# VHH binders against Peroxide stress-activated histidine kinase mak1 (mak1): the designs that were tried, part 3

Target 1, 123 residues: Peroxide stress-activated histidine kinase mak1 (mak1), of Schizosaccharomyces pombe (q9p7q7r1507to1629)
Amino acid sequence: SVLLAEDNIINIKVISRYLERIGVKFKVTMDGLQCVEEWKREKPNFYSLILMDLQMPVMDGYQACNEIRKYELENDYPKVPIVALSANALPHVVLSCKDSGFDSYLAKPITLQHLSLIISGIL
Key: E = the ipSAE of ESMFold2; O = the ipSAE of ESMFold2 at other seeds; V2 = 0.75 times the mean of E and O plus 0.25 times the DockQ between their complexes.

## First folded at step 1 (VHH)

Design c10 (framework vhh_7z1x_3)
Fold by ESMFold2-Fast, scan of step 1:
Structure c10 (fold): chain B 123 residues (1-123), chain A 118 residues (1-118)
Amino acid sequence: as target 1 above (123 residues)
Amino acid sequence: QVQLVETGGGLVQPGGSLRLSCTASGFTFSSYWMNWVRQAPGKGLEWLSGIDSGGSYTSYADSVKGRFTISRDNAKNTLYLQMNSLQPDDTAVYFCAAEDYLGWGDYWGQGTQVTVSS
């Protein structure tokens, strides 16, 4: 199952449509805090992939990713793949953020083809 | 062994055009996101453009939008950058870089020099 954290309703609709067409089960959360709480509520192998918007209210994607990674280390959990969703950010700059715990990134606007490739590589 | 080789650089006058090519070997090129990055004299690296593995999504830095076009030919294992309306501040060494779809690993070419002057 895929866990999506995204606060923009249009982006949610587009990504959800893509995930449906790819044929994977998923859950939507609308900020980083909801994402962390939902992931913690389930067992560590319940979600196979987290798609995480970098810019969200309450808790942003960097903070959410860091909280998940800290929790994994403290509880000896396997690392869940976390893919950053970024607006007009520089891919090279995003690469410098590997120390934040992200495994990869997708630049907005998200395409069905690129999302399919990410998912087929992980799931 | 992964290898990326850039060609097509050279001297061009302001307002001119150049087409850069990057030929890949040693990995499954069609599975990788590809980027163009440059480094001007005395400056750091600047990302310019990216293209997904299938070529359906492209992205550009604001400094090159409308002037540069990224494309790829997966059958030829080749990445391209069409550069139009070149300005003196486009003078730099241009690198292609490969990223896998899951990791932050970079494979880089040796670069090709582009000089824009009258």
Scores: ipSAE 0.000, ipTM 0.147, lowest interface PAE 15.5, mean pLDDT 81

Design c11 (framework vhh_7z1x_3; at its last look DockQ between E and O 0.04; V2 from the best seeds 0.00; counts 0 for: pae O 19.6 > 2, grease 25.7 > 24.2, placed apart)
Fold by ESMFold2, look of step 2:
Structure c11 (fold): chain B 123 residues (1-123), chain A 122 residues (1-122)
Amino acid sequence: as target 1 above (123 residues)
Amino acid sequence: QVQLVETGGGLVQPGGSLRLSCTASGFTFSEYAMNWVRQAPGKGLEWLSGISGSGYSTSYADSVKGRFTISRDNAKNTLYLQMNSLQPDDTAVYFCAKDFSDTYYPGDFQHWGQGTQVTVSS
């Protein structure tokens, strides 16, 4: 299953339609805290991919990714693939994603082809 | 500039009905699918219904199927949501949203309105 963390309802609709077309199961959360809590509630490896928006209320994507990576280290869990969703590809954003523990990033607007490639490389 | 304005919210008793409207400007309304979404107090966003640009194809979330009806009037650039058999857990802010397309169009982008409050209480 794929876990989507996104607070923009239009982006949720778009990404959900793409995930449906690709044929993967997914769940949506609306902020970083909800994402971390949902991921923790399930067994390791239940989610094969997290799509994580960088800017969210309550807990942003950088904080959420850091919490997940810390939890994985402390509990000897396998590393879940986490892909950042970003409005731009400026070098400081890319570096911040790498330093926070993201595996990759996906620049908006998100296309079905790019999302399909990310999922096929993980699934 | 694209604008979406929701109206028609208000206070109703359980079992009551409301009709929401969304007026659109700044784009060719009939060329785009439209959606209704809601956010209940303390909860996340819930997609409710969608309708194609022509109005021939509609889709509903299971939570509202049989109670809510989406429609559009392309001559008035207006999207509607008829809500029947309303219950307290339908209390939320309701938003209309312009759909996103995989097809490139000049000026294509996603928009949603300010929302209209619906309150269902005894």
Scores: ipSAE 0.000, ipTM 0.095, lowest interface PAE 17.9, mean pLDDT 79
Fold by ESMFold2-Fast, scan of step 1:
Structure c11 (fold): chain B 123 residues (1-123), chain A 122 residues (1-122)
Amino acid sequence: as target 1 above (123 residues)
Amino acid sequence: QVQLVETGGGLVQPGGSLRLSCTASGFTFSEYAMNWVRQAPGKGLEWLSGISGSGYSTSYADSVKGRFTISRDNAKNTLYLQMNSLQPDDTAVYFCAKDFSDTYYPGDFQHWGQGTQVTVSS
């Protein structure tokens, strides 16, 4: 199952349609806090992948990623793959994502091809 | 392979006009709906307009209704967006996007172009 954190309704529709076509189960959350809370609510390994928008209200993607990584360390949880979704494809943003605990990065607009490659590599 | 190529972006003064084109190849153009979508600096995607495969049906976001016109020439495999009365907040990268079907649905984008930059400034 995939967990999506994204606050933009068009991006939600795009990614949801792609996940449906790929044939994976998924849950949508609209900010980083909702994402962290949903992930904690389920058992370890319930979500095999988190797609995390970097810029969201309440809690951004960097903060959400940090909270998940902290919780994993404190509770001896397996490390869930987290893929950053960014409107900014500049090299320093990519480096920042790696340093912040993300496993990978996708630039917006997210394409069916790139999402399929990420999912096939992880699931 | 499916390819979508946008042209026509550039710098324009407030109140000016631009016409964007999107040339499609690798599929039967007339059988699929097409969309225009934009992304302003630091913001998410905004769906602007859709047109059915036949060109019979069109729809627009409220932000551009009355100012922008979507059209297509199926003989030329080309989608257009005529943009009038441009405002500084229309500054964005503009993408054309192919739908999965002959009817447009916001967010139902099978393939994307690379985008063309539109800057509206004095």
Scores: ipSAE 0.528, ipTM 0.820, lowest interface PAE 2.1, mean pLDDT 89
Fold by ESMFold2 at other seeds, look of step 2:
Structure c11 (fold): chain B 123 residues (1-123), chain A 122 residues (1-122)
Amino acid sequence: as target 1 above (123 residues)
Amino acid sequence: QVQLVETGGGLVQPGGSLRLSCTASGFTFSEYAMNWVRQAPGKGLEWLSGISGSGYSTSYADSVKGRFTISRDNAKNTLYLQMNSLQPDDTAVYFCAKDFSDTYYPGDFQHWGQGTQVTVSS
């Protein structure tokens, strides 16, 4: 299953429709803390991919990614693929994602084609 | 295989200058924008400057504008950063990074160097 962390209702609807067209199971969370807690709640490898918006309330995407990577290290878990959803592909955003432990990124607006490419490379 | 190697870091006194180099291989260097970024101790990554594939267009973060100059030599597949008027706040690991073409790709997180240390102290 895919775990989507996104706080914008319009983006949730768009990305959810894309995931449905691609044919994957997914769950939505609306902030970084919910994302981390939902990922921890399931067994390792239950989620094959996390799509994580960088700007969210409570806990942003950078913090959430870092918490997941810390938890994986502390528990000897395999690394789950985490893809950042960003407002743009400015160099400092890309590098902050790499520093935080993201595996890749998608710049908004998200297209079905680019989402399909990411998922095909992972799932 | 894309490879970026930074050199030219070192210890310098405040007010001094350094020139960093980044040698590129594994892609057609002249077709891609290139960037310099840095990470100071205990801080996140800071984008400093970018240059277009041809070298015609450049851009700078306000924190370094007027002190740092980005350039490239496409015949040598080398990116440069000339750093003048260095201050202790410029102490960081400096990275070069390959930028996007006019579209983005999922693997672009893998296209930067290992970094070179610059230390500015008296």
Scores: ipSAE 0.000, ipTM 0.115, lowest interface PAE 17.0, mean pLDDT 80
ESMFold2 (binder alone), look of step 2: mean pLDDT 86; pTM 0.868
ESMFold2, look of step 3: ipSAE 0.000; ipTM 0.099
ESMFold2 (binder alone), look of step 3: mean pLDDT 85; pTM 0.858
ESMFold2 at other seeds, look of step 3: ipSAE 0.000; ipTM 0.092

Design c12 (framework vhh_7z1x_3)
Fold by ESMFold2-Fast, scan of step 1:
Structure c12 (fold): chain B 123 residues (1-123), chain A 120 residues (1-120)
Amino acid sequence: as target 1 above (123 residues)
Amino acid sequence: QVQLVETGGGLVQPGGSLRLSCTASGFTVSSYDMNWVRQAPGKGLEWLSGITGSGGTTSYADSVKGRFTISRDNAKNTLYLQMNSLQPDDTAVYFCARYDEISGYSLGYWGQGTQVTVSS
């Protein structure tokens, strides 16, 4: 199962349609805090991938990723793959994503082809 | 599946040399821009070097220019970083990264990293 954190309704609809076409189960959360809480609520291997928007209200993607990595370390959980979603594809943003604990990066606008490629590489 | 695995790290004396390897599976390294980046203890990520897919054009950060050399072996589908004249400040985890940009889209893949320690 895939966990999506994205606050933009249009992006949610587009990505959800792509996940449906790929044939994976998924859950949508609308900010970083909801994402962290949902991931903690489930068993450690319930979600096999998190797609995380970098810019969200309440808790942004950087903060959410950091909280998940901290919780994994403190509770001896396996590392869940987290893919950053961003409108900015400049090299320094990609590097800052890795520095924050992300496993990969996907630039907006998200395409079915790129999402499918990243999912096949992780799952 | 796309996978990058770094090897070749270890403990080395100042002035020494190491060669890092990055073995790719699921794609051909000569078809993509490839990069080396590092993270020193308590510091952020630093981009070190890149090599373009089509031209094999190389580029380097000022901190490593003249000491490090990026290369690839297409037959082995492997990227290398030759590190010479190593300094204590080169102590870091070294990562191999593929960065793609296609008509306004980008996709990044990173390996797990390999530890390099330069003793003082």
Scores: ipSAE 0.000, ipTM 0.226, lowest interface PAE 11.5, mean pLDDT 82

Design c13 (framework vhh_7z1x_3)
Fold by ESMFold2-Fast, scan of step 1:
Structure c13 (fold): chain B 123 residues (1-123), chain A 120 residues (1-120)
Amino acid sequence: as target 1 above (123 residues)
Amino acid sequence: QVQLVETGGGLVQPGGSLRLSCTASGFTFSDSAMNWVRQAPGKGLEWLSGISASGGYTSYADSVKGRFTISRDNAKNTLYLQMNSLQPDDTAVYFCAKTWEYDSSGFEYWGQGTQVTVSS
């Protein structure tokens, strides 16, 4: 199953349609804190992939990714793949994603083709 | 050194079939998602299909879904594309490609390509 963290309703609708076309089960959360709480609530390996917007209210994607990685280390959980979603593909943002524990990066606007490619690479 | 070598292209009649192969070396193929993309004469690149490292997940562009099948043999470091019901609009150079680790918006490694021509 795929867990999506995204606060923009238009982006949620677009990505959700793509996930439906790809044929994967998914759940949407609207900020980083909701995403971390939803992931913790479920059993290990319930979510096979997290798609995480970098810019969200309450808790941003960098903070959410760090919290998940910390929880995995403390509880001996397997690492869940986390893919950053960002409008900014500049080199310093990509480096920040790597340093924060993200496994991959997708630039906005997200296309069905690019989402399919990253899911193929992870699932 | 990384190499991707495509073979299997050629001239085929409309409605015919071809199987393309891509042999990979210089990286751990079994750990890498792989893709097929094409470029028709005078057009840009079109992504066609992707396959996960294990082969457990595949995806297809709408233009080829139901006609093309991607597969891989990790023991042979080889990626395949089975192309059925070929149409003149499938005429293109076909490339195998590997995406970047943290940037799936582009491709890190490409082959030289193999030409597929569909005509009577």
Scores: ipSAE 0.000, ipTM 0.121, lowest interface PAE 15.8, mean pLDDT 83

Design c2 (framework vhh_7z1x_3)
Fold by ESMFold2-Fast, scan of step 1:
Structure c2 (fold): chain B 123 residues (1-123), chain A 121 residues (1-121)
Amino acid sequence: as target 1 above (123 residues)
Amino acid sequence: QVQLVETGGGLVQPGGSLRLSCTASGFTFSSYEMNWVRQAPGKGLEWLSGISSSGSTISYADSVKGRFTISRDNAKNTLYLQMNSLQPDDTAVYFCARESYYDSSGYLDYWGQGTQVTVSS
């Protein structure tokens, strides 16, 4: 199952349609805090992939990723793949994603092609 | 056709504040994600902040979190950067940049000419 953290309703609609077409089960959360709480609520390996928008209110994607990585280390959880969804492809942003514990990066606008490639490489 | 014009730069003392504006023309501003980027003398580009087309999603580079605030007014086709607690290391040319809409790369396709910010005693 895929866990999506995204606050923009149009982006949620587009990505959800893509996930439906790819044929994977998924859950939507509207900010980083909801994402972290939902991931912690389920058992290890329940979510096989997290799609994490970098830009969200309450808790941003960098903070959410760091909280998940800290929790994994402290509780001996398996490392879940986290893919950053970013509006910016500048080298600095890409490096920040890697340094923050993300496994990969997808540039907005997200396409069915790019999402399918990421999912086929992980799931 | 597409134009981005930055204003509001200048000379300020350490600890001071400046508000930058970027006025957009030649495209539907409300349909694009917008960004602030800076370049210090002799350095590369540093991305600072981004804001979604609606204004609901905002992100910051760690170097400016808590000091800078990005905002936009779609009715005025204007992007803003409120800069507080400025330090000498903030001295740079500040650029307004538009994110490419038709390219899934997240590329910044149009840039303003930049506005100079100098933080000096």
Scores: ipSAE 0.000, ipTM 0.094, lowest interface PAE 17.3, mean pLDDT 80

Design c3 (framework vhh_7z1x_3)
Fold by ESMFold2-Fast, scan of step 1:
Structure c3 (fold): chain B 123 residues (1-123), chain A 121 residues (1-121)
Amino acid sequence: as target 1 above (123 residues)
Amino acid sequence: QVQLVETGGGLVQPGGSLRLSCTASGFTFDDYAMNWVRQAPGKGLEWLSGISWSSGSISYADSVKGRFTISRDNAKNTLYLQMNSLQPDDTAVYFCAKGEDFYGSGSYDVWGQGTQVTVSS
């Protein structure tokens, strides 16, 4: 299944519709902290992919990604693929995603085609 | 100089296998998604497969899924395509292409020269 972290309700609705059309099970969380807590609650490999908005309240996507990677290392968990979702496609944002432990990046607006390609490669 | 060089093409019989390599130079290889694209005689470009900077995200076109495997070795600045169960309609020039970011969001800014693959009896 897919775990989505996104705080914008319009983006949640769009991405959720795409995931339904692709035919994958998913859960939505509305900030980075909820995402980290939900991922920790489940068994390793329960979520096959995390879609993570970079800009969220409480805990942003960079902080959430770092926390997941730290927890994986400390608890000998397998590395879950984490894809950054960003409205900002500037080069420094892309490099920051790489440095924070993200596996890849999707620029907003997210399309069904790009999301489908990522999911086909991972799931 | 930013450059991609493909090797490994050749003539193979239907049902055979080939492994293509693409060696990168002049940029930080592990900061970018890499792709394989082909062009059959008289046809347009067809995207085949993409791999993110970390190999954490891999995708394939339906036409090659289950037969081709993309991989990368970031320590060697090299991208690979393992091609199995080759068919006559796989005959094409095969290009590696650098994405503009670590996933490759639909644009390529560097292309190799291509390597010819011919599948014929």
Scores: ipSAE 0.000, ipTM 0.140, lowest interface PAE 15.6, mean pLDDT 83

Design c4 (framework vhh_7z1x_3)
Fold by ESMFold2-Fast, scan of step 1:
Structure c4 (fold): chain B 123 residues (1-123), chain A 120 residues (1-120)
Amino acid sequence: as target 1 above (123 residues)
Amino acid sequence: QVQLVETGGGLVQPGGSLRLSCTASGFTFSSYDMNWVRQAPGKGLEWLSGIGTSGDTTSYADSVKGRFTISRDNAKNTLYLQMNSLQPDDTAVYFCARELFDYGEPLDYWGQGTQVTVSS
């Protein structure tokens, strides 16, 4: 099961259709806080992957990733893979993603091929 | 037959403005979200902007935010892109795209594109 955090309606529709085509179950959340709360609500390992937009209202992707990593450490949870979604592929943004606890990075526009590769664990 | 036809491209000077139009036929235009994408020489496709069915919801790529404005006229089956403060790196072929209905392809575009060249 995939957990998607994305506040842009167009991006939600596109990514959701890609996930449906790939054949995985998923849930959509509209900001970082909703994402963190949904992930905490489920049992450990319920979500196999989190796709996290970096720029969202209420709580951004950096803050959400940090909160998940903190909660995992404090509660002895397994580390869930979190992939950053960003319109900006500059080196400093990639480095900030690593420092915040992200496992990988996908540049927008997100494609079916790149998403499929991430889900298969090959990217 | 789904058809999207882009018009309004051309040569414009840096700092200038241009308005692109995309006329849709062969489907119920007002039922679909629409997008603008571009392809610069030697580059891949870049998503620029999206608009919801009623025109109330819009989104923009960081590269064009504040300079470009997407809009639509459902009565005329037409999508628009108002481009201001144009820069040489805005030079590209611009495509309008209907929201993807059936995947099997990584990306599918129904328009043939219109060339925008920003130079002196």
Scores: ipSAE 0.000, ipTM 0.100, lowest interface PAE 17.8, mean pLDDT 80

Design c5 (framework vhh_7z1x_3)
Fold by ESMFold2-Fast, scan of step 1:
Structure c5 (fold): chain B 123 residues (1-123), chain A 119 residues (1-119)
Amino acid sequence: as target 1 above (123 residues)
Amino acid sequence: QVQLVETGGGLVQPGGSLRLSCTASGFTFSNYAMNWVRQAPGKGLEWLSGISGSGDYTSYADSVKGRFTISRDNAKNTLYLQMNSLQPDDTAVYFCATDWGYSEDFDYWGQGTQVTVSS
């Protein structure tokens, strides 16, 4: 199962349709706090991948990633793969994502091909 | 299937120049930031430079800033690294890499191209 954190309704619709075509189960959350709370509520390994927008209200993607990594360390949870979704394909943003605990990065606009490649890498 | 192929390496004297190319296939090249990384004999990987998918933004490691220039031609699916004022310490295998993957950094790499700076 994939957990998606994204606040833009158009991006949610596009990514959701891609995930449906790829054939994976997923859940949508609308900000970083909802994402963290949903992930904590489930057992370890329930979500195989988190797709996380960097820029969200309430709690942004950097803050959400930090909270998940802290919780994993404190509770001896396995590290869940977290992929950053960014409107800016800047090398500096990519380096910042790596330093913040993200496993990977996808530039917007997200395509079916790129999302499919990342998800198939889990298999 | 993602494929990256580096070319342009070779032997040059200190102070010389080389231009490396990386041809990409199997993905929408213009949607991905691209990077150059190198590995010198007996050493780990060193990130050198990155460029955004649009080509509007670039970044460089301090060791190469002012000497190396990254660029791309999205119509040709090709990434370039212009290397000037080469030093013996620049001797390494040079790889191009995407900045996405699953769990590992730069998991889509080419086979690399050898650059040797020696007199």
Scores: ipSAE 0.000, ipTM 0.139, lowest interface PAE 14.1, mean pLDDT 80

Design c6 (framework vhh_7z1x_3)
Fold by ESMFold2-Fast, scan of step 1:
Structure c6 (fold): chain B 123 residues (1-123), chain A 121 residues (1-121)
Amino acid sequence: as target 1 above (123 residues)
Amino acid sequence: QVQLVETGGGLVQPGGSLRLSCTASGFTFSDYYMNWVRQAPGKGLEWLSGISSSGSYTSYADSVKGRFTISRDNAKNTLYLQMNSLQPDDTAVYFCAKVYDEGFSTYFDLWGQGTQVTVSS
């Protein structure tokens, strides 16, 4: 199952449609805090992939990723793949995503082809 | 109306410190990832540092890592750059910049006018 954190309704609809076409089960959360709490609520390995928007209210994607990684270390959980979603295509943002514990980066606008490749490579 | 205004630049001797401020108006500052960028005379733009919307994540260029600290105060709509151990090659015009994120477009959509930093004896 895929866990999506994204606060933009149009992006949620587009990505949800893509996930349906790919044929994976998923859950949507609308900020980083909701994402972290939903991931913690389930058993280890329940979510096989997290798609994480970098810019969200309440808790942004960088903070959410850091909280998940800290929780994994403290509780000896396997590392869940987290893919950053960002409209910022600058090289330094890509590098900062990798430094923050993200496993991959996906630039907006998200396409079915790129999402399919990421999911196939991780799942 | 919608603008970024940098202040705090000036002349400083090598080894000195300066704190730059960038005040935002006309948009919801707390929603955006913010950046500091500089341009030395006759050179292109060099990205220095960025900070997430919440302030929980920061990133730095290798040239300034350990010397500069980015921070923000969302209640005051203000971005800061604390610059320590300044060197002559830090001489440049310093800009704060906002990145536009609609989910379908990415670019620096708002820049300040810049503030001049000169590091010289």
Scores: ipSAE 0.000, ipTM 0.133, lowest interface PAE 14.2, mean pLDDT 81

Design c7 (framework vhh_7z1x_3)
Fold by ESMFold2-Fast, scan of step 1:
Structure c7 (fold): chain B 123 residues (1-123), chain A 123 residues (1-123)
Amino acid sequence: as target 1 above (123 residues)
Amino acid sequence: QVQLVETGGGLVQPGGSLRLSCTASGFTFSSYSMNWVRQAPGKGLEWLSGIYSGGSDTSYADSVKGRFTISRDNAKNTLYLQMNSLQPDDTAVYFCARGDLEYYGSGEWFDPWGQGTQVTVSS
């Protein structure tokens, strides 16, 4: 199952249509805090992938990724793949994602082709 | 059942102001983020603004930053959009939508749940 954290409802609609076409089950959360809480509620391998918007109110994607990685370390959980969703692919953004514990990134606008490639590579 | 009712739309001249309201029922309003979305004639949905459950964290689309202000009154289960410096291109049906969506498979959860309120900006 895929867990999506995205605060823009139009992006949610687009990405959700893509996930439907790819044929994976998924759940949507609207900020980093909701994403962390939802991931913690489930068993360690319930979600196989997290798609995480970098810029969200309350808790951003960097903070959410860090919280998940700390929780995994403290509770001896396997690392879940986390893919950053970013407004751009500038070098400093890519480096920040890697440093924060993300496994990869996708630049907005997200396309079906790129999302399919990421999912097939991880799942 | 979940209900969202938008009011406050109307005809206004360019440069004018309107205040939209969205009254929610059928769920614990204070537990959910809320959004404003619009649809202009013959165009798709455009996300405008979001506000999280506590009311202090807000986000805006670039097209409305500095002109629109989102706010909420959790005691009254009401969401607001203050629209200033209105332009003809702001003509659209305006919807409010609950933010923290749960979606599994093919879903209707991403459509605006209110009936919408028409805003027309014309001289």
Scores: ipSAE 0.000, ipTM 0.117, lowest interface PAE 17.6, mean pLDDT 79

Design c8 (framework vhh_7z1x_3)
Fold by ESMFold2-Fast, scan of step 1:
Structure c8 (fold): chain B 123 residues (1-123), chain A 119 residues (1-119)
Amino acid sequence: as target 1 above (123 residues)
Amino acid sequence: QVQLVETGGGLVQPGGSLRLSCTASGFTFETYAMNWVRQAPGKGLEWLSGINSGGGSTSYADSVKGRFTISRDNAKNTLYLQMNSLQPDDTAVYFCAKSPYRDLTFDYWGQGTQVTVSS
């Protein structure tokens, strides 16, 4: 199952349509805090991939990723793959994502083809 | 250490062509999908094209479909991008990137190669 954290309704609709066409189950959350709370609520391995927008209200994607990685370390949980979603992907942003514990990066606009490649690699 | 070195950029007139190369080292090149991405001045990264590990499957962004062709030579650890019918809006630094396809690691390494399309 895929967990999506994205606050923009248009992006939610586009990505949700792509996930439906790929044929995976998913849940949408609209900020980083909701994403962290939803991931903690479920059993380990319930979500096999998190798609995480970098810019969200309440808790941004960097903060959310850091909280998940901290929780995994503290509780000896397996590392869930987290893919960053960003409209501003200068080289330093990609490096910041790597440093924050993200496994991958997708630049907006997200395409069905690129999302399919990522999902095929893990699901 | 994963390293990707892009070459082949330069100045070209609208309607011209360029072929970019990316030489890979530090990982098993033939097992990973590869991508080309670009960054225009003052803009974010744009994904352009991807190719699977064996080279038999390719995908393209709508902005370049029909004009650009991605290919690879696994014996030489080299990725290529043939760019035809170049437009001023193609002006950017071009990077190659190891796909998250197998390992969910999206890395690009190097300074890219500059492509400038002007009259």
Scores: ipSAE 0.005, ipTM 0.195, lowest interface PAE 10.4, mean pLDDT 82

